VHH binders against Transforming growth factor-beta receptor-associated protein 1 homolog (tgfbrap1). Designs and how they scored, part 13

Target 1, 275 residues: Transforming growth factor-beta receptor-associated protein 1 homolog (tgfbrap1), of Danio rerio (Zebrafish) (Brachydanio rerio) (a4ig72r23to297)
Amino acid sequence: RINIECIECCGQHLYLGTNDCFIHHFLLEEHTTAKGKLAFNAQKLLHKYLGLKKPVVELKAASALERLIVLCDSAITVVDMVTLEPVPTGGAKLKGVTAFCINENPVTGDAFCVEMAVVLARRRAVQICTVHEDRVQMLKEVTTPEQPCALSLDGYNICLALSTQYMILNYSTGASQDLFPYDCEERKPIVKRIGREEFLLAAPGGLGMFANAEGISQRAPVSWSENVIAAAVCFPYVVALDEGFVTVHSMLDQQLKQTLSFRDGQLLQDFEGKV
Short names: E, the ipSAE of ESMFold2; O, the ipSAE of OpenDDE; V2, 0.75 times the mean of E and O plus 0.25 times the DockQ between their complexes.

## First folded at step 4 (VHH)

Design g15 (from g01 with F99W W101F Y104S; framework vhh_vobarilizumab_d1)
Fold by ESMFold2-Fast, scan of step 4:
Structure g15 (fold): chain B 275 residues (1-275), chain A 119 residues (1-119)
Amino acid sequence: as target 1 above (275 residues)
Amino acid sequence: EVQLVESGGGLVQPGGSLRLSCAASGFTFSDYYMAWYRQAPGKGRELVAGISSGGSTSYADSVKGRFTISRDNAKNTLYLQMNSLRPEDTAVYYCAADWSFGESLYDYWGQGTLVTVSS
């Protein structure tokens, strides 16, 4: 049985990672239904088996480089985001990784590298790194009270999912802001960057909560189910995975705009009404 | 066996200068990207400066214009010239060689040298 493990969005492109080691690539196209409602058509472009018998745990688009970064079997690999073919990395292989994210608001000025935050197994710390084809250069080690379960990065601000709470840490100033509690054993933590100084987090009660670096948001929560396990940002929309369904919510009014069913490797529109 | 040995740390007044040295052995020093990192009390390690095998340099914004990284391939030695030192520069300074990503990012690290900037 195929289960979706992770989801990533880049422009109109949607990527799903599965437990059987596939990436499924879709193009999302917006249209208006006969009854004047907004709907999305998900056209399947391709799918690619990555050659491992392990789930794809996390996907991140590095759009400036036209690369998709993949975490599978505790190793980071890089593929071309159009063909999904592995990109030669000069022999470099990133391994021992339990969680990662890329900085879409990088603090370094190096255009030839990817700025990343990496969590290594058994480390109570986040490594801020730049990744080049032939080396990994550590910029800073940021100590944490426990090994983070998930993270997202915006400039100097790291939003961390710990075992019982979320927090935001500014690793330049050392300022920290505790966020709401949750339980990582009850549900998979979700942390996504939605813009400068703003994050989206999975909260108890089936809510997607927004927070800035001070833990405050002017956006109302998004209503998910208790079973959401992954989310991706396609501004102004957030796409979430919930029990074999992909839901599309607007971040402007927090309303559900579309539900897509994942079945037999396809995304199928869910329209109300007959015919 | 790869070995990096830092020296040159000490107590200095604000506005003072120090030069750190790192003696490298057990590998072909001239082929490696080399870097200085520091760790302040109660904080994680951070990159201070880096230098390629060809001599291209990079600096953290907090030290740019005050610190100069250099290397002497004939002596297998890395240097960090630190000028206009501030209390915020107080840290243990570490020498590091380039590494392949693995279970640890600390494959080729020295033991460190303490720099204290205080009156």
Scores: ipSAE 0.000, ipTM 0.377, lowest interface PAE 10.9, mean pLDDT 80

Design g16 (from g01 with F99I S100T Y104E; framework vhh_vobarilizumab_d1)
Fold by ESMFold2-Fast, scan of step 4:
Structure g16 (fold): chain B 275 residues (1-275), chain A 119 residues (1-119)
Amino acid sequence: as target 1 above (275 residues)
Amino acid sequence: EVQLVESGGGLVQPGGSLRLSCAASGFTFSDYYMAWYRQAPGKGRELVAGISSGGSTSYADSVKGRFTISRDNAKNTLYLQMNSLRPEDTAVYYCAADITWGEELYDYWGQGTLVTVSS
């Protein structure tokens, strides 16, 4: 009954959010096996119940503040990255949120605030804001063709998952680039920033496609299963959740490096593979 | 009862100056973070400048050094001094008290005041 809903990576730290309102925190350690090949061990550090009776829908690391931003029950909660204890937001209230992301390439230039994009229920727009200890400031409202299902932000470029397609919109220039179709009813959309000007998207056919403001990238796709529902970037790796399995792919050669099984709150190396 | 009323907009030449005012009533003005936003035709609303209850200020990069936000808590009034105006500053300017998020993003908005920078 415990299902993983979301995944986030910050350095060697992996966070899993569950449908029963827990965050599970692991340390990923890369090592060379006795056989001479690269492998990862996941050490469980902590798990924390957030006190709600709702799934943890999304997690984002705000590493400059040592905070983890949590979306649960349509509300944003801020917790400490190490203890997972709630931290004061200084009076900031973030409710009615259906999706969010953090701008890891912020345009404001303030290293100690969080630049965030949020999608509010029933709005065909993205709200761009800065989160400070004592306030939330709205920077811009960016109109979209429909309410986004998921998004990722890189500077002025917003990569949007809409109901039937992905697109990139530059909200400074107004330029837009349609990417490829998908069906949000058939698959959960995944959009992740992997670096400056580049995004990783879940595509039909079990593919992780790379895209930028000019369209689909020349970079070879990552081969996922059809059942991938969440992903996180842990450069040079992408970590993806596939119904009880966590896969680690290199973004340098797009090869699968390892599979870990999530069972009873633990991540264990799994050699069985999926059929 | 809550009301924000902007004034001071108008037509100015490039390089000119304008001072916008926002008269607030119906709430404890001194307790609120106050901000100026603008919306150009066909664009979303953009934060221009903000000021905390304690007087700490923030500015969009596009206006930093040219615009100054200030408040007079005794008069329940917010100001925006705009210097060295450019054609790209043309927009409807809105006064906001926006310390909360949610399905309703802002506690209070004004009706807006139009600023046109044109020769």
Scores: ipSAE 0.000, ipTM 0.143, lowest interface PAE 18.2, mean pLDDT 79

Design g17 (from g01 with G102D E103T Y104E; framework vhh_vobarilizumab_d1)
Fold by ESMFold2-Fast, scan of step 4:
Structure g17 (fold): chain B 275 residues (1-275), chain A 119 residues (1-119)
Amino acid sequence: as target 1 above (275 residues)
Amino acid sequence: EVQLVESGGGLVQPGGSLRLSCAASGFTFSDYYMAWYRQAPGKGRELVAGISSGGSTSYADSVKGRFTISRDNAKNTLYLQMNSLRPEDTAVYYCAADFSWDTELYDYWGQGTLVTVSS
């Protein structure tokens, strides 16, 4: 059957990656009902088959360049975020990749490249690189205690999901901060940058926990399902994927605002917040 | 198919100079971006300097003003002139051609040349 594997949000645009190698692109429109309740409607703009019979594992928007970066079959490709076609430059095809993220607070300062962190299979390290039109250039290899399962990047700070715990590592200073434990065999790790020096992490017990580089929480946790497998940040909202449902939580009051269900290639409003 | 062979490393005192060379074969050297990376003991690798096919250069902040990258397309050779060397520059230095993630990292790396800065 067709399952959603990953989710990405960029402004009002929502992207879903499926196990049968499609990307579904929706426009989310917020409105207030006649009774003053907040609601979202989702307009399907496009779906695109990527040509492989493999899950789309991860999607990241590089909005400044109008690009969507796709991880599928252990390879990264770059597509146009509107048409979902490969970029005219052919994109960088990176193989042997198990996880990646984009630095939304880049260290390099070059507006015409994408600063990215990549985890390669069987490597106990994070590769910091820049993606250009004609090449991929490695900037630095950052050694890690084990191969990371997931990661997020904010400037020099890397938030890592390891097999039994999360960790923040500053690769400029070498400082590290151990975070709370979890079990990657029991729950899929989620780590997302939500702003300057702040990360959102999936914790046991159906919690989304917040942490800064010192491991200190600046806001109350989000309560979500134990079955959340992916999340994307659209400040002030977090959208999370829970077995065919997309939930929208506010990061300001940590409350559930909306539930959408994926059916027949459409993202449909759940009439009363539940199916 | 791509071969990169580094040379010129050695032991030098703080404040001294060394010139590294990288002999390239198996590809059209003049068409590609070339770079020097280094790996200090117990650390990961980092970009030191890069040079485009047209000769445009870039440098890591830690070496800017002290190191100069250059190329000789007639000899298929990349150079790194290292001046005012510091103990923190101690590392194995690697030559890299236009990096492609279609292969493993080492497919585009030379064997490396050791630079030791100590008294």
Scores: ipSAE 0.005, ipTM 0.425, lowest interface PAE 10.0, mean pLDDT 81

Design g19 (from g01 with Y104T L105F Y106R; framework vhh_vobarilizumab_d1)
Fold by ESMFold2-Fast, scan of step 4:
Structure g19 (fold): chain B 275 residues (1-275), chain A 119 residues (1-119)
Amino acid sequence: as target 1 above (275 residues)
Amino acid sequence: EVQLVESGGGLVQPGGSLRLSCAASGFTFSDYYMAWYRQAPGKGRELVAGISSGGSTSYADSVKGRFTISRDNAKNTLYLQMNSLRPEDTAVYYCAADFSWGETFRDYWGQGTLVTVSS
């Protein structure tokens, strides 16, 4: 059976990674319904088998470079975001990686590289690095209480999913803020940057909760199911994967705007039941 | 076998100067980006300064204007000139060649050289 493992959004482009090592690429086209509501149609552009026979664990768009960064089989590879073909450096992989994210508020200021945070297998630390065409440069090792399960980065603020709780760590100041508890064996952790000093996290009870660097939220939670396993931010929307459905919530009012059904590699509009 | 051997560390008073050296072997030194990292007591490792094969330099904000990185490609040696040293510069300093795509950073680390800035 085909399960979606991860989701990424960049502009109107939606990417889904599957357990059988495919990336499915969709174009989200918004329109206004007859009742003045915003709705989306998902047009499938292509799908690509990556040749690894392992789940695609994480996807992240590096839109300024027109690249999609892929974590599969504990290795990071880089593909073209339009063709999904490996770039000329795509045969080289950063190996031993269990989690990663891109800093969308980079501290280095170098426009010709990608600033990335990487968790390596069996290390209780986050490696902050810059990714260049031919090399990777480590900038800083940030010690953590345990190997993180998931992470997101905003400037110097790292939001970490640990085995029993989330936390935010500022690696410039050393300040840390414990967040709410969860159980990594009951749910896959989700941490996404939604803006400057603001994160969205999957919480028990079917909630997507917001936190700033101090652990305070200025937004009401979004109501997900307890089975959400992946999310992507395309401001002002968040898209989440939930038991074969992709839901679209607004970050502005935290309301569900649309549901799309994932079925046999297609995203179809979910109509209200009429029995 | 890639080898990086750091030297030049020691005890120095605040406001003093030290020059660190890194002797490199086992690779074509002149082709690689080289860097100095440091690890202060109780903290993680951080980039201090970097230099490209062509001589372009970059520095951490905390050391700009005080530290100068340089290289001698004929001698396969990397240098860090440290001026106006502060107690917060106390750390073990590590020389590194940028790891290639697909390798881990640890493959290019030496044992480091200790710099203590104290009265």
Scores: ipSAE 0.012, ipTM 0.505, lowest interface PAE 7.7, mean pLDDT 82

Design g20 (from g01 with W101Y Y104S L105W; framework vhh_vobarilizumab_d1)
Fold by ESMFold2-Fast, scan of step 4:
Parts: structure tokens; sequence; C-alpha cells
Structure g20 (fold): chain B 275 residues (1-275), chain A 119 residues (1-119)
């Protein structure tokens, strides 16, 4: 069976990574329904087989470079966002990678690179690096209490999913903020940057919780199920893979706006009233 | 294969100076970006200074104005001149060629050279 493993959003573009090594690229088009509600139609633009017989574990858009960064078979590969073809270079490859993210609030002022954080297998650390046209350079290794399971980055703040808890670590000041416990063996952790100084995290009890460097936000949580395995931010919306469906929640009022089903390589509006 | 051999570390008093050297072999040194990294006790490693094949330099904010990176392409040697040393500069110093071409940032580290700023 073909399963969706990861999801990424950039503007109106939605990318789904699958267990059989495909990327499916959709254009999301907003419209107002006859009932006055905002809804999205997903138009399929492309699907691309990446040549590996392994799941696509994570996708991240680097829109400033017009590139999509792909984690598959413990390796980072960079592809063109439009064609999904590998960038023609003999250069930068990162192997032994278990998780990564891009800093959308970078601390370096270099306009010719993208700041990225990676987790290497069996390392209790995060590698902060810069992605250039021809190389990837390690900038700093940040020590962590254990190998992170997932991460997201906002400036100097790293939001980490560890085996039994989430935490935020500021790698410039050394300040840390414990968030809440979870069990990585019960569920896959999810942590996403939603804006400056804000993260969205999957919590026990089917909740998407908002957090910052000071702790859990007073903002009302998003109501998910225990089966959410992936999420992407399409401001002001968050899209999540939930019980075989893609759900769209607003981050402004935390309400479910739409449910889409993935069938035969297409993303279709779900039937009204269907669970 | 790439070989990088660091030397020049030692014990120095605060305010002192040291010059580190890195002898490179196994690649066309003049074509590659070169860098110095350091790892302080109890900390992860961090970029200190970098130099392009064309000689353009970059520095970590903590060492700007005190450290100078340079290269001698005829001798396949990278240098780090360290002035006005502080206790916070105590670390093992490593040189690096563009590590991403070596599959892992940890495949091309030498043993490093220890710099201790104390007294």
Amino acid sequence: as target 1 above (275 residues)
Amino acid sequence: EVQLVESGGGLVQPGGSLRLSCAASGFTFSDYYMAWYRQAPGKGRELVAGISSGGSTSYADSVKGRFTISRDNAKNTLYLQMNSLRPEDTAVYYCAADFSYGESWYDYWGQGTLVTVSS
C-alpha cells in the first residue's frame, strides 16, 4: 500500500512524500463554497519517482533558492522545486541524517545560502550548517541531552523532540525551556515553526499545542487525532496527515476548515459529514 | 584520501598569541575552501574562521579582530594566527577542507591541536 510519509507546503504548493519514493506536487486553490465557507481544491501538477526503493521521510522547501530539500535513505538530496529533478552538481551530499529543518529566521546574513539544521545518527547533537550552490558547510555543533527525534529552528531557538519530552534550547545563550512529556514509541513527534518565536507541536490527547521560548502558549490548541503523523504550515493554515486524510486547520482560530482524501495519486475533497 | 595534520597548539597565558598550522595532502589544496573549527571542553564543535580558494575570509563574531586565517597554496598549508587569547578560546582546534565532499563532516578531522589559555 502507498502511504504518505511527509508533507510540505510553500505558498500555494503542497508536496507529499510517499513510502514508495515518490513526491506528489499539488497546487492549492482557494475558493468560497456556495455555503460561504473557504475551501481548497488541489490540482496535481507532477509526481516524480526519486530512484530509490525507500520512504521519503521529510521534505522542506527552500523557496529563496527555488529548491526542495529531501531526506530519503538517511541522505539529504536537493531537487528543483518545479521539475523535482536533482540539482546538477557533483558537490554537497549529507549522509547518516535522521532529521533536518531549515531556519526561516536565519542568524547568518548571507543571502547566497540557506541555514539548515541536521541530526546525525548516534550523535547527541544538532549540526547547524549553511547550504550553498556548491557545498554544505558545518557552522556549529550544538550539544543536546540525547539524539533528537525531530526538530524545528527559529533564529537561535531549537525546538527539539526527544524520546520522552519536547524542549526549546537557545544555542546562543544556552537557555533551555522544557515543554511537555510524550512517548516517541506511542507516536511520531511533530514540531513545526509557525512564525517568529512560535512552534506547533503534536501532544498526547490528539492536540496540536503552541509553544515559544517561554513555554506553552496560552493560545488554544488545534484538535487533531492520535494518528497525526505529519504536518506542514501554509500560513495561516496548518495541513496534517490524520487517519489517512489530509486536514486543514486555521492557526488563527484553530478550527478545522477542510478534509481531503489521498487516492490513486490524487488529493480529493472528502465527502461532507464523513468521519 | 584527504589528510589534514594540525600543529602549533600549546599552553599560553591570557593575552598571549599562538599560530596554528595545518598541513594538507591528498587533494588539490588551492581549489578548496578551508576552515578552522574548535571544540571547547563540554561543548560541540564550531566554525572559527574560513578562507575561500580566492582568499576571501570569514570569522566567527567571538574572534573577529583577534584571529587571522591565511593560506599558502605553494606549501599546501593553512594557518590561524591567534592574538589576544582569552580563557574562552581554550579548545581543540581542527582544520577542514570542504567536508561535504567527504560524505560526513566527521570523516576528515585530524587529531586536532590543543590550545589551553590559563594562569
Scores: ipSAE 0.278, ipTM 0.688, lowest interface PAE 4.0, mean pLDDT 82

Design g21 (from g01 with S100K Y104T L105M; framework vhh_vobarilizumab_d1)
Fold by ESMFold2-Fast, scan of step 4:
Structure g21 (fold): chain B 275 residues (1-275), chain A 119 residues (1-119)
Amino acid sequence: as target 1 above (275 residues)
Amino acid sequence: EVQLVESGGGLVQPGGSLRLSCAASGFTFSDYYMAWYRQAPGKGRELVAGISSGGSTSYADSVKGRFTISRDNAKNTLYLQMNSLRPEDTAVYYCAADFKWGETMYDYWGQGTLVTVSS
């Protein structure tokens, strides 16, 4: 069975990574139905096999460079976000990786590199680095209480998913803020940057919770199922993967707008529902 | 001085087997992601198989189920067991040390060992 493992959104572009090592690329078009409700059509643009029989674990768009960053088989690969062909990066490779994110509010002044945070297998630390065409340079190692399961970056603020709780750590000041508890054995952690100083987190009870650097909720939660395993932010929408379905929620009113099913390499409106 | 020295290449008939070895020195072998690449005459180098410091393995589709990569960190040695060899496996095989975090990333390469599959 083909399962969707990860999801990423950039503008109108939706990317799905699968357990059989494909990336599926769709264009989302918003329209108004005959009943006056918003709906999305997904047009398939491309799918690409990456050459391995390993799940695609995580996808991140680096839109300023028109690149998609792929984590598969504990290795980071950079591809063109339109063609999905590997970028000729020379010697720039990163392996032994269990989780990563890019800093969409970077603190470095170098416009010709990608600022990333990386978790390496069996390390209780986050590595802050820059990825260049021909090299990877470590900038700073930030110690953590345990190996993070997931992370997101906003400038100097790292939002971490640990085994029993989320936390925010400012690696410039050393300040930390504990967030709400969860159980990583019970649900897959999700941490996404939604904007300046704001994160979206998967919480117990089938909730997507919002938090700023002080741990304060700015918005009402979105209602997910307990089975959400991945999410991507395309403001004002959050797109989530829920047991083989893609759901679209508005972050403005926290309402479910649409459900799409993945079938035969296509995303289709779910007219049958769950029976 | 980083050195990677391949051995075990040779001439075999289709369906035969070979085991390649790569002896590493001049760096902390156990910290590196290690890989086997190959280059057929007139073609570019392609990844055949890789193995992480923790033992996670990856294979090209063309060799999956036929080749097995392994490592012995105590002996600083990388292996490639090649079974059910085909004429299209004919290439120079290279050992590579691909990655260690915290260092300037350069691929370290061995000199290569020739594998010829022909009747």
Scores: ipSAE 0.000, ipTM 0.124, lowest interface PAE 15.9, mean pLDDT 79

Design g22 (from g01 with Y33W G50D Y104S; framework vhh_vobarilizumab_d1; at its last look DockQ between E and O 0.06; V2 from the best seeds 0.00; counts 0 for: pae E 9.0 > 2, placed apart)
Fold by ESMFold2, look of step 5:
Structure g22 (fold): chain B 275 residues (1-275), chain A 119 residues (1-119)
Amino acid sequence: as target 1 above (275 residues)
Amino acid sequence: EVQLVESGGGLVQPGGSLRLSCAASGFTFSDYWMAWYRQAPGKGRELVADISSGGSTSYADSVKGRFTISRDNAKNTLYLQMNSLRPEDTAVYYCAADFSWGESLYDYWGQGTLVTVSS
């Protein structure tokens, strides 16, 4: 059976990575129903087999370069965001990678590269690098208390999912803030940047909680389920993978706006809300 | 030309200690990942320890707590401190470097230095 492993959103575009090594690309079209309610329609644009017979573990949009960055078979690969074709002799392939993220608030100031953070297997560190058209440049290695399971970046702030807790580390000042416990053996952690210095984290009890460099935010949590395994943020929306469904919540009011079923490579809006 | 030259191998008694060195030249040492591998008679090469350009280390389970990898970027030298040596540690030890970041780890190898642990 075909399972969605990861999800990424960029503008109206939705990308799903599957356990059989496909990327499925959809366009989400917002519309108002005849009754005045906001709804979304998903239109399939294309799909691409990556040829590795391995799960697509993670996808991240690098829209400044019109690229999609793919983690599959412990390696980073770059594809064209529109065609999903591999970029010819583009950025270097990073191997031994277990997790990565993009810094949407980069510290380098170079508009023609993408700042990325990478976790390498068996390392208690994060590798900060820049991806250019013709090369990858290592900027810094940041020591962490343990090998991170997941991470996200904003500026110098790294939000880390460790094995049993979340934390935020500012690698410019060395300041750190422990957030809250979770158990990575019970559920895959979720750490997503939603804005400057603010992150969305999967919490026990099926909640998406907000945190910043000062600690847990007073912003109301998103009500997910205990079965959510992945999310992507396209502010003001968060899309999440829940029991084979894709859900769309607004972070402005924390309300569920749409549920879409993934079946046979298609997204269908068979129902709204969950029973 | 990239050169990696190991030294410090020899015969040592069980429970003893030995310190291996690898002198590197022909590249900017501080920018590269370095590792020690070993090959016992009749067996394939296995990773012993590695160290990133930023100093982060990793060890094979069989040597954890006994071996320490380190680097001196000012001297372009990689080290392996081997304590509490066992007969099973007998092998040719190789220094390795990843010259091209992001393509393949450990593209270059030294000639090796023999470590024999025997009474």
Scores: ipSAE 0.012, ipTM 0.334, lowest interface PAE 9.0, mean pLDDT 82
Fold by OpenDDE, look of step 5:
Structure g22 (fold): chain B 275 residues (1-275), chain A 119 residues (1-119)
Amino acid sequence: as target 1 above (275 residues)
Amino acid sequence: EVQLVESGGGLVQPGGSLRLSCAASGFTFSDYWMAWYRQAPGKGRELVADISSGGSTSYADSVKGRFTISRDNAKNTLYLQMNSLRPEDTAVYYCAADFSWGESLYDYWGQGTLVTVSS
């Protein structure tokens, strides 16, 4: 059975990664129904086999470069957003990768590159690199106390889920701040950038906690399911996915605004204010 | 300590076959990309084949269709099946492990095994 493993949306372009190592590209068309509801039509444009024997784990768009960054089979591949063909990486091989994230608040002044953080298998470190049109360049490696399992990047600040602890790390200075412990065996970590220097984390006790670059919670936590597996942000709301429900929480008053039955949900992502 | 130990090299006639093995220890084999390199006398080291942790393979053009790289993660062993060997395949063959982000450098290397193809 073909399963969707990951999803990425860039404008009207929807990309799906599947367990059989395919990327599916759809064009989304918005239309308003007769009842005034927003609806979408999806037109399939292309599907491409990546030639690897593993599921596509993660997709991220580098829209400025018209590239899609693909994590599959513990390797990052950069593909063209239209043709889905691999593009040159300048000889750089991104191997042993377990996770990556794009810097939505890049520190470089180069408009023609995308900053990325990469976690490698069996390494207590995060690598910062830049993706260019024709190459990938490593900028810095920063040591972490434990093997990271999830991360998000904003500016110089990396929010990390380690094996047993969330932390924020400044990869420029090396300064770090522990946030709070969690048990990775009990739940999947959630590390999500929600804005400049602000992250959303799945904390113990069924809490969505917020942390800024200094490790301070400027917002009160939202109370969500202890079984939350994914979260998305559409300001001012946090959307949480668990096994049976999608819940909508206000970041302003921390109230549960809506509960939707959604059985067997696996993925939740926000795209420019849409979920 | 990380160890990569190649075996299976030897003398073979043109058109013959040989199977190389690389026994890995001291690291989590299944997490690493593995590769075979070779170095002929008077030449630089060149990539022969590589294989991902998941089993995805790639080959140099010179060996494509003749060589097969494979791995057994349960045995921590890398293999190179070499068929239709040619004199130009004569080289020391090296096993390499790589999990790092970088340019063309593998993290760990074996000592190599000599393959000689001659009449």
Scores: ipSAE 0.357, ipTM 0.693, lowest interface PAE 2.3, mean pLDDT 91
Fold by ESMFold2-Fast, scan of step 4:
Structure g22 (fold): chain B 275 residues (1-275), chain A 119 residues (1-119)
Amino acid sequence: as target 1 above (275 residues)
Amino acid sequence: EVQLVESGGGLVQPGGSLRLSCAASGFTFSDYWMAWYRQAPGKGRELVADISSGGSTSYADSVKGRFTISRDNAKNTLYLQMNSLRPEDTAVYYCAADFSWGESLYDYWGQGTLVTVSS
């Protein structure tokens, strides 16, 4: 069976990575129902096989460059965000990677590159890099207590998923803030940047918790199930992969707005789902 | 086979100077941006200075005005002149070329040279 492994959202574009090495690209069409509720229709634009018989484990849009960054078989590949074809460098990839994220609040200010954080296999560290069309340059290696399972980056703040807890580390000051515990053996960790100095984290009890660099938030939690395995932020919405479903929650009121079913490469609104 | 070999490290007193060298082979040195990184005990590696193929330079704020990066493309050699050394400059210093796609971030690194600044 085809399982969705990861999800990414950029504007109205939704990308799903599958266990059989496909990316499925959808356009989300938002409309208002007769009752004043928001609803989404997902129109499939294309799907592309990446040539590997391995799961697509992570996707991140670098929208300013019109690129999609793909983690598959421990390698980062850069493709065109619309066509999903390899970039002009012929499908350039960086090897030995177990997790990555893009800095959407870059510290260098260079408009001609992307700032990226990379976790390499068997290293208790995060590599902070600048990514160019034909090269990558490491800026700094940030030591961590263990190899991170997942991460998100906002300026100098790294939100890390470790084996038994989440943590925020400021790699400029060296300050750290322990967050709530979890168990990576029981649940896949989720860490997403919401905006400046704010993260969304999967917590025990079926909760999406918000945190700033001090570990606090004024936002109420999102009520997920215990089966959420991936999420993407499309402010003001979070789109999550829940067992058998894609759910859309508002980050403003934390309410479930829509549920979509993935079947035969399509995203369909359930007969009894909320419109 | 890409090789980067650092030399010139040693023990110096605070306020002293050292010049590091990096001999490069196995790639077209003149086409690559080159960099010096360092790793202090108990810390991760950090960028100290870089230099473009055309000779444009940049420096970490902690070393500006004290360190000078330069290159000799005819000799395939990268240099770091370190002046007014401080105890906090104590680290293993690494030479690196810009990583090309298809490589690990550490495939184009030297083995490092130790600089100790102590009285």
Scores: ipSAE 0.518, ipTM 0.815, lowest interface PAE 2.1, mean pLDDT 85
ESMFold2 (binder alone), look of step 5: mean pLDDT 82; pTM 0.817

